VH-VL binders against Probable Brix domain-containing ribosomal biogenesis protein. Designs and how they scored, part 8

Target 1, 224 residues: Probable Brix domain-containing ribosomal biogenesis protein, of Pyrococcus abyssi (q9v200)
Amino acid sequence: MMLITTSHRPTRRTRSFGHDLERVFPNSLYMTRGKKTIQELLMEAYDRGYERLLIINVWKGNPLKMTFIKVHPDDWGYLGYLYLHGVKLQREMGFRGLNPIREDMPLVVTTAKRVGLDHLAFAQVFSELTTGKFVPRGDKSLLSIADKYNTDVLAVIERHPRGIVVNFYRLDVTKERAVGPLINVKIWIMEDGRRWDYKEAFGIKVKPRRKEGEAEEGARKDSH

## First folded at step 1 (VH-VL)

Design t08 (framework fv_teclistamab)
Fold by ESMFold2-Fast, scan of step 1:
Order: C-alpha cells, then structure tokens, then sequence
Structure t08 (fold): chain C 224 residues (1-224), chain A 120 residues (1-120), chain B 108 residues (1-108)
C-alpha cells in the first residue's frame, strides 16, 4: 500500500504513530526518515512497489499533518493533506505488539451508521488518499462488510464534536472494538481543490485574534 | 434546474398506510452530496421533519414517528418514497419533499407540497 | 429531545427593522437555517449556516447566532416580507432535524 515516514527530527510519539499506521495499512512500511529527501523517498517507495508515500509532520511533540503523495515513475505528485487535532495511539487504546499486515487484502473505508454528508465525503477522500476501498455502511455490520470484501482491516469514519475521526478495526485481533490509532481530523485539503474545515462544517464559533498592533493600542489606551 | 414533485393519494382512511413518492428531475438522486427528506405541515401549524434518506438507503427518522415511518429510494427511477403506517386524523397535513444538504446548508430545494387528508 | 423556541408573531411598520429570535440550548454551537413561507406556498431558504444568504435573497436579510439565541434580522421591511419564518437546526447528537414553531411577520 504505502511507505510511511516522518518529517526530519520526529518525536517518539510521532514515530509510534507511524508504526501504528504500519499495523493497519496493509502491505505498508514505516521507514526512519534520517537525511532522505522527498525524491529519495519516492524512489524507495517505487522500488518497493508502493502506490503512496505518507509523510507525518510534528508540532509540539504530536502529529500535526499527514501529507499523501502519489508514487509513479512518470506521474508522481501531491494528492492531499490531513491536518489533525490529535491522535490516540494503539497503546493508549490497550493494544501492544500488533504485527503489520503482510497478506494481500484491501483496506476497507466505511462510516459509522449515524454520520452526516461531511463524513461520507471524507470517507471517499480517505479511500483516495490511501488507495483503500470505500464501502457505504447502510445497515451492515463491520463483520459482514469485512466478510464480503475479504479483509480483516477497516477504517471507520466517525463523528466528533471538533472534527472527523478515523478509527481502525482489525478483526483478526478483536471482533468487538477498535484497535486504533484514532485520528482526529480538523482540516482536509485535496490538490484537486476539494477541501473541508470543521469550523465551517459544524458551525463552531472561534474567537477572532486581534492583530498585534490593535492589541498594543488597546493596552496603551487602558493604561492612560 | 432541479425540481422535486410529490405524488400520491390525497385521501387515506384511518388505520391505513399513507404512501407518497417524490420525483427528482434536473439532477441525480445518486449523489454523495445530498440527503432527500420529507417534511410535513398540519393545517395552520408548523413544519415537522419526518425523515431523510441517502441514496445508499441509509435513513434518519424523527424519533416521534420512527415506529410508523419508512423512507425508501429508487435510484433507477430517480425517486424516493414515504410510507407512514397506522394513520389517524393527526396525520392530516401538507407533505413536502426536499433536498437535504445536511448540517451546514439545510433544505435548499422544496417540492410544491401535497395535501393528504386522513378521513373516513 | 432538542427544542427551538420562536415567538408566535412579530409586527413592524414598513421601512423598520424586524428581529425574529430562535432560542435553543447552546444553539450558538449549531448551524441555524431560516425559511420564509408565504401563505399557501412552499418554504424558501433565506439564510443558511447562521448568516449566509442564497443567491437572489436581498442583503436586508441577515442572521446571527450566539449562546442560546439565533436571530433573523430583516431591515427596511417591505409588505412582501409578510410570511411565517422558521428556524431549523440538525441536532448532531440525535441525528434529528428540528424546526422552530414559526413566527408570523405582520407588516402594518
């Protein structure tokens, strides 16, 4: 599926997130960034037969941004970006020592049963970014979807007050609950122009920041 | 341009099933961008949402009506339909179908409405 | 279940400003839509997502939404604005579309 790496100088938490993704993206590999350039990573991904390159950027110790790049010898390019509120690691969900998925199986992308149009749109976007297969949920159980598409792994798009959540299930590990990682997406942008922002989509009110000059002027007036 | 048109019997007897169809023209019902909804309005009263459906068959129903309501979609005919069982005089209303753009956009296109009277 | 409260009626003189309120618990965290329904006609959306206007709706229609109250404001009211106005939200918790009871605007 994909080669996964980080920006230069990743934190331990960001590396853990990369390893978690390796465990839920079939036929994928987490690789230490080191001094490799984007071009060197693309060559490595192509040589290994991967269709995607995923780069995880860090901010204040946490994953901030996921950048998806299409791997192709003649037509590589940036596909899209997920900006994150945060992630919950597999170990934080009670799962340790999971093995990567080396069998040939699809990543099925679906939704929770009770989600809005923004979640359905993102499920399709996430399937495009990962090369996963989007399957509408309807009244189906996750088990019935997994059986029909001959897979053990599902990414389920779920509601969240502050964004859209991606939660991973591995049915070879547990039939009852998600294994993670849990990814809370606040913004997604596609290079083809499609985009989404939780502030706009959910009507969330954000206090506007004052310009630096305006703040200084206000302070001076109050002091005099 | 997009148009929605309600059709079905204007009179239903108490205890029977009210059945209406909405025909969509000028646009495809098989779009991931929209739900398709039913809203009713009893004479002299306000608007009440009945439910909405996505082209895949996923439904959302008003909890007050959920036990009596079934909404279905026929993508080959570009139609969606409402069935309301065990009707009483309280179900007398103008029934509207509408395109439902979800949380941030509301209902942007409405049918003209059809009056359904529940009477023996 | 979630409830939206509107005054049953509001009266204004031509050229004045009408304000129609929609009360709901923490409604400021939700997207509010406003519909105009002239007598005997289907509703028409006049404001969506708190404050945005569809193409063809005059600028004198505006909306706001904060705390527990959303407001539809109609400036320079005209006789043709007489209608019942409904507010609407999608309650994400229950996946329930909720309409207010409606406010009849009378232009004296």
Amino acid sequence: as target 1 above (224 residues)
Amino acid sequence: QLQLQESGPGLVKPSETLSLTCTVSGGSISSYSYYWGWIRQPPGKGLEWIGSIYYTGDTYYNPSLKSRVTISVDTSKNQFSLKLSSVTAADTAVYYCARDRGYSYGFDYWGQGTLVTVSS
Amino acid sequence: SYVLTQPPSVSVAPGQTARITCGGNNIGDKSVHWYQQPPGQAPVVVVYDDSDRPSGIPERFSGSNSGNTATLTISRVEAGDEAVYYCQVWDSYSDHVVFGGGTKLTVL
Scores: ipSAE 0.006, ipTM 0.484, lowest interface PAE 11.2, mean pLDDT 85

Design t09 (framework fv_teclistamab)
Fold by ESMFold2-Fast, scan of step 1:
Structure t09 (fold): chain C 224 residues (1-224), chain A 122 residues (1-122), chain B 108 residues (1-108)
Amino acid sequence: as target 1 above (224 residues)
Amino acid sequence: QLQLQESGPGLVKPSETLSLTCTVSGGSISSYSYYWGWIRQPPGKGLEWIGSIYYTGDTYYNPSLKSRVTISVDTSKNQFSLKLSSVTAADTAVYYCARLEDYVWGSYFDYWGQGTLVTVSS
Amino acid sequence: SYVLTQPPSVSVAPGQTARITCGGNNIGDKSVHWYQQPPGQAPVVVVYDDSDRPSGIPERFSGSNSGNTATLTISRVEAGDEAVYYCQVWDSYSDHVVFGGGTKLTVL
């Protein structure tokens, strides 16, 4: 599915998140960034047969941004970005030592029952970013969906007061509980122009947080 | 309304283990959104974080206290507890339990207990 | 071992503006939270994520964070604001919570 890495100088938590994703994205690999360039990562991903390159960026010590890149030997391109409130690691949900999924099976993307249109839209977006298969939930159980698509792994898009949550299930591990990681998305942006912001979606009109550099630059531009 | 309440002995002898419990009411400790933590304050001094726990038992400890501290959770009683071993007079402090809103980017303590004074003396 | 530095005290007259600083190496790259601790009481969060206010905290409390300094600003100070104020960050390198030493705000 994809090659997963971090920005340079990842924190312990960010490395753990990369490994967690390796355990829920079928046929994927977490690779230490080191000094590798984007071009070198794209070549490595192509050589391994991956369709995506995922870069996890750090802000204030935690995973903040997930950048998805389409892998092609001559025509690679940025697909989209997930900006995060935060994540809950598999270990924090009580799961350690999960094996990566090396079998050829789809990642099914679905929603929790009784979600809004924003969650349905994001489920489609998340399936495009990951190359997963979007399946409408309706009244179906997760087990019945997994059986129909011959998979053990599901990403379930869930409600959250501060955003949209992605939670992962591994039915080869437990049929009762999510294994994680839990990803809380606050903003998503696609290169084709589609975008979503939890503040706009929930009617929260908040004054933009200003950086010192941005404030100074704005003042200079307005004076000219 | 969420409320946190500390309980445990107010006096502990040097070299023994300090043991405190925090009881959570008006909200569930079994929530993926929160960590639960302990903070202490020696008389006339500042706040010092001791550690935090997730409802599944995953813990984070202050490196300076890590060898002596154990935090545990009992989801059936909606409680979490602190054990600090080999105490000395330097461990005399008001001990607070608190909820950590989100143990990710931007984590802060949104609700605090009243605090309980623990004196280490013979 | 990350360290946050606060001045031990700040004095202000009622109705004036108090500014309490929190110094840390590249603190602008971290989220800063501020707590008010009135005498004999538990701390209360007054500003979180650099500049956001919890429900019930008046708008005269504000925050900023850039470079090596975060600042809590209290405008139109009232006698009831007299307290010790603590800044706090989560240090990702060591995965621990760090508090500043506290600043006693005296309302003259």
Scores: ipSAE 0.006, ipTM 0.473, lowest interface PAE 13.6, mean pLDDT 85

Design t10 (framework fv_teclistamab)
Fold by ESMFold2-Fast, scan of step 1:
Structure t10 (fold): chain C 224 residues (1-224), chain A 119 residues (1-119), chain B 108 residues (1-108)
Amino acid sequence: as target 1 above (224 residues)
Amino acid sequence: QLQLQESGPGLVKPSETLSLTCTVSGGSISSYSYYWGWIRQPPGKGLEWIGSIYYTGDTYYNPSLKSRVTISVDTSKNQFSLKLSSVTAADTAVYYCARHFSGSYYDYWGQGTLVTVSS
Amino acid sequence: SYVLTQPPSVSVAPGQTARITCGGNNIGDKSVHWYQQPPGQAPVVVVYDDSDRPSGIPERFSGSNSGNTATLTISRVEAGDEAVYYCQVWDSYSDHVVFGGGTKLTVL
């Protein structure tokens, strides 16, 4: 599915997150960044047969941003970005030592039963970014969806008061609850122009950003 | 502007195969968010679901019609089609093609095409 | 097979509130969608996912769903609301779409 790595100076938490993703993205590999350039990572991903390169960026010790890149020898390019409120690691959800998925199975992307249009739009976006297969939820159980699509792994798009959550299920591990990681998305942006921001979606008022040189700047007593 | 348009013969003889095509314009049929379906309505009666298809070719059929129904998709032409075999007068209806979203509701419908089964 | 039951008809005077029910076994566990079909026209969704309304649909249209009954409520009814209304679910056990029989709303 994809090669997963981090920015050049990852924290332990960020490395753990990369390993967690390796365990829920079928046929994927977490690779230590070291000093590798984007071009070197793209060559490595192509040589291994991966369709995507995922780079996890950090800020103040936590994963901040997930950058998805299309892998192709002649036509690689940035696809989109997920900006995160935060993540909950598999170990924080009670799971340790899960094996990566090495079989040819789809990552099925679906939604919780009661979600709005924003969650459906994101399910489509997440499917495009990961090369997963979007399956409408309706009132279907996760077990029935997994059985129909011959998979053990599902990414379920869920509601959150301040964003959109992606939660991962591994039915070969447990049929009772999610294994994680849990990803809380606050903003997503696609290179084709589609975008979403939880503040706008939930009616949270945002102060207009002032530009340098505007009339308001002249009235303040502050020095630059 | 997304539009769906049904096309095909308006008269079919008993025992023959009813064949309809839905042409999608103003949007791509190759979309992760949508299934594409056929619904029919006999004159003066209610709506009856025939089946749905995903752009990959995965199908769902009404069990009452499953032995007679085939739905197919042609992503290169942005079309999907319905074949209903061994028709009788009971198959006389307005046939709609429609797109369903969020796993179970229909947000766009074609105008409908009346198919009469008669000798 | 799963069945949705609607009353055949409901009559209401202009300005009054119409309530159209959709009965189904444990329908409250399913997402219910409502369509308006004016005479001679294709259906149009007026309420989806139990209670959400598409853009362009007046707030007079609302929905609820609990237990064995879902309800479409149309407040301050207008003559232009006269149509047949259908409820619809996706049945997870059989992976098929189910429509109710339809309710003809008559505005006196």
Scores: ipSAE 0.000, ipTM 0.428, lowest interface PAE 14.6, mean pLDDT 84

Design t11 (framework fv_teclistamab)
Fold by ESMFold2-Fast, scan of step 1:
Structure t11 (fold): chain C 224 residues (1-224), chain A 123 residues (1-123), chain B 108 residues (1-108)
Amino acid sequence: as target 1 above (224 residues)
Amino acid sequence: QLQLQESGPGLVKPSETLSLTCTVSGGSISSYSYYWGWIRQPPGKGLEWIGSIYYTGDTYYNPSLKSRVTISVDTSKNQFSLKLSSVTAADTAVYYCARESIAVAGTDYFDYWGQGTLVTVSS
Amino acid sequence: SYVLTQPPSVSVAPGQTARITCGGNNIGDKSVHWYQQPPGQAPVVVVYDDSDRPSGIPERFSGSNSGNTATLTISRVEAGDEAVYYCQVWDSYSDHVVFGGGTKLTVL
């Protein structure tokens, strides 16, 4: 699915988050950034057959931004950005030592049963960013969806008072609860112009500040 | 395929306003990923950032030039423009327009440049 | 008022390694970008975000940044590498894009 890395000089928590994502994105690899350039990462991703490059940025020790890049030898490009309130790591949800999914298993993206149009829109966006498969929830159980699509891994889009949550299930690990990571999204921006901001969704009218406007619209790592 | 082209008078009289336009082709100026900037270079000297603009109209100016500089954007024409008032001989320079990338980890950098246009301030 | 200091010139023989420094107070906390300006041409970015290289730029170009010094390293230098090289940072405190004074690389 994708090659996952961080911005330069990642914190321990950011590296843990990258490893957590490797365990819920099928056929994906977390690679230490070190001194690797974007071009070197794109070449590596292409050589390994990955369709996406994901870069995780940090601020104050926590993952702040996820940048998704389309991998293609002649037509690579930035797809979109998720700006985060925060994450909860798999170890913080009680799960350690999970094996990565190396098999040709789809990532199914669905929603909780009680969600609004914003959540449905984001489920579609998240599917596009990850190359996952969006499946409408309806009255179905997560187990029945997993069975139908021959997968053990689901990303479930859930409500949050100040954002949109992505929570991951590994049915080969447990059928009782999510394994994580839990990702709380405050802003998402797509290169095609689609965007969402929790402040607008909740009726908060704020004029953008110089660095604030940049953060909402595909910001620099130091604009936070 | 992205191209930036500067245009405007090559000669400006002292005390007048220097006015330049940058035309963007092969890409949209109405993009979340980029700022659009002006950089100048006096003959035989180094690069000096003048300012940058976001397609929404938000501007950022070099503090040393801020009182004299106005940058504006016209998304319908896919152009952005520079006005520098009260010019003197010290403003003689090659003026570049450039795209400033914000889509990558790190800070803003200029990934595509126009060819540059020489503006001479002389009576 | 942030200042970047570059040596005005560096000379190197073909096939050798050139190192161009960019000095700044705590520059290792900033992201450094490097531009190559051949005679009579517009600048071209050769390294961005300290060490990332744009598509089409040879692997001979590399960058590092720590403490008070960033360095552009050009290995196996070729005559075509002759240019003025500029480092650049964005200084969030002053909200200013700052360029170094430039270093003329001469290939002997």
Scores: ipSAE 0.000, ipTM 0.414, lowest interface PAE 18.2, mean pLDDT 84

Design t12 (from t08 with heavy chain D100T R101Y G102Y Y103D Y105S Y109P; framework fv_teclistamab)
Fold by ESMFold2-Fast, scan of step 1:
Structure t12 (fold): chain C 224 residues (1-224), chain A 120 residues (1-120), chain B 108 residues (1-108)
Amino acid sequence: as target 1 above (224 residues)
Amino acid sequence: QLQLQESGPGLVKPSETLSLTCTVSGGSISSYSYYWGWIRQPPGKGLEWIGSIYYTGDTYYNPSLKSRVTISVDTSKNQFSLKLSSVTAADTAVYYCARTYYDSSGFDPWGQGTLVTVSS
Amino acid sequence: SYVLTQPPSVSVAPGQTARITCGGNNIGDKSVHWYQQPPGQAPVVVVYDDSDRPSGIPERFSGSNSGNTATLTISRVEAGDEAVYYCQVWDSYSDHVVFGGGTKLTVL
């Protein structure tokens, strides 16, 4: 599925998150970033047969950002970005030492039962970013979906008061609960122009600032 | 029970390459959960981490040693190895191999250690 | 490079409590692991991830980590606890496993 790495000088938590993703994205590999360039990572991903390169960034100190890049010898490019409120690691959910999934099986992406349109849209976006298989939930149990699609791993898109949660199930590990990592998404942006922001979706008003928020056309805009 | 055992020459001449192997028994080096590391201890001094490797060949090296160190893994033999080039008397130490979870939760177990003396 | 500072020695009588400190800038934001090295032996982990104990390590070994100081506490000390104790972190800035200088625990 994908090659996973971090920005330069990752925190231990960011590194752990990358390894957690290696355990729920089938046929995926975590690599230390070191001084490797994007071009070197893309060549490595292509040589290993991966369709995606995922770079995990620390964005302005908090929260983490996930950058998804399409791997192709002649047509690579940035696909989209997930900006995160935070993550909960597999070890923080009581799971350590899970084996990566080296078997040929899909990552099934579905939703919790009776979610809204924002969650359905994100499930489609997440399946596109990861090359996972989107499956509508309906009245189905997670076990019945897993059985039908010959998989042990599901990413379930769930409700959250401040965003959208991705929670991972490994049915070969436990059928009782999610193993994680839990990803709390606050903003997602696709290079094709599709985007979502929890503040707009949940009706949270941001007051305009007359002096600081008014930048003229063509002026350079930097973060403070 | 998982055991790690260091092996290699106990004497190395200055300017040559120090080469050690760690043999893993009672468990697989191809286990996805672990990095495998080298730590050294000069006589009467403290512990110094050299580097760690994942079964795929992915490595972390001590920045102070990176230009001289190479760690490799041989999954068919259930072994991983250390090469440290251009050695001097300062490289005289007991060398340990050890295992750690991929999330860096500390080293457990450790091999018994092997003394390498750099001397002409 | 990140530095961990330990006192070189701590002396304690049997049955008393030994406290071994590990100083580091914002070490409370890192996970600290502790190793016991008896004379002439390989190190063994006694506390990992600040406060967790491996199976087989008695409950009298405990750890804490906050601010700029991590502490290994050994209660009801026994003669067999005499060893050098090392703290260790992974430093994300340097991608580097860092050990403290070691503290020799002497049991009177």
Scores: ipSAE 0.012, ipTM 0.597, lowest interface PAE 8.1, mean pLDDT 87

Design t13 (framework fv_teclistamab)
Fold by ESMFold2-Fast, scan of step 1:
Structure t13 (fold): chain C 224 residues (1-224), chain A 122 residues (1-122), chain B 108 residues (1-108)
Amino acid sequence: as target 1 above (224 residues)
Amino acid sequence: QLQLQESGPGLVKPSETLSLTCTVSGGSISSYSYYWGWIRQPPGKGLEWIGSIYYTGDTYYNPSLKSRVTISVDTSKNQFSLKLSSVTAADTAVYYCARGLWFGELSYFDYWGQGTLVTVSS
Amino acid sequence: SYVLTQPPSVSVAPGQTARITCGGNNIGDKSVHWYQQPPGQAPVVVVYDDSDRPSGIPERFSGSNSGNTATLTISRVEAGDEAVYYCQVWDSYSDHVVFGGGTKLTVL
């Protein structure tokens, strides 16, 4: 599915998040950034047959931004960005030592049963960013969806008071609860112009300007 | 609807272990969204975070208190507990339990118990 | 390791605007949360994520955060606003909740 890496000089927590994602994105690889450029990462992703490059940008030790890039030898480009309130790691949810999914199966993206239009829209966006398969929830159980689509892994888009949560299930590990990571999204932006901000969605007064660190980190470290 | 209630002895002797329990009602402690925390306040002084716990048992502790603090959770009773060992007069404080978000920068406490005064005295 | 600095006290007349500052190195890159603690009561969050208000908190409470200073602003101050106000951040270095020292607001 994708090659996953971080911005330069990641913290242990950020590296853990990259490894967590490797365990819930089928046929994906977390790769240490080191001194690799975006071009070197795109070449590596292409050589390995991945359709996406995901870069996890940090600010003061936290995963802050997820940048999704389309991998293609002649037509690569930035697709979109998720700005995060934060994440809960698999270890923080009680799971350690999960194996990556190397089998050919889809990542199914669905929603909780009782969600609004913002959550449905994000489920579709998250499917586009990851190359996952969006499946409408309706009255279906997660088990019935997994069986229908021959997968063990689901990303479930859930409500949160001040954002949108992505929660991951590994049915080959447990059918009782999510394994994580849990991702709390505050802003998403697509290069095609679609965008969402929790402050606008929940009737919260918009700040006069974005925090300078968030914008500058993305521009300086991952522009080329 | 959500309520948090501290309980435990109000007097603890120096060198002993301070033990408090927080009972959660009107909401489930087994929530993906929240950590459950302890904050204390010595008389006339400011707030000091002690630590927080997730319903799976994952904990975060104030580095200055880490060697003396244990926080535990009992999801079947919908409660979590604080143990602070080797207490001295400096541990005399009002102890609050609270519900908190724990998502990096979005980490704050949205519901607090009423607090319970614990005096360390011989 | 991260330190938040607040003035120990601020005095205002009823109906005026109170401004309580919270200083920290590059605090504008963090999210700041504010608590009100009336005498003898538990703290109540009045502003979170720099500028957002919980349900039930009056619109006269607002916040801002830029550079090295976050500010809680209380417009049209009432006698019932007398309390100690605490700012709070999360320190990523140690996964630690950091509170400021508190500012006593006196309405005279």
Scores: ipSAE 0.007, ipTM 0.593, lowest interface PAE 8.9, mean pLDDT 86

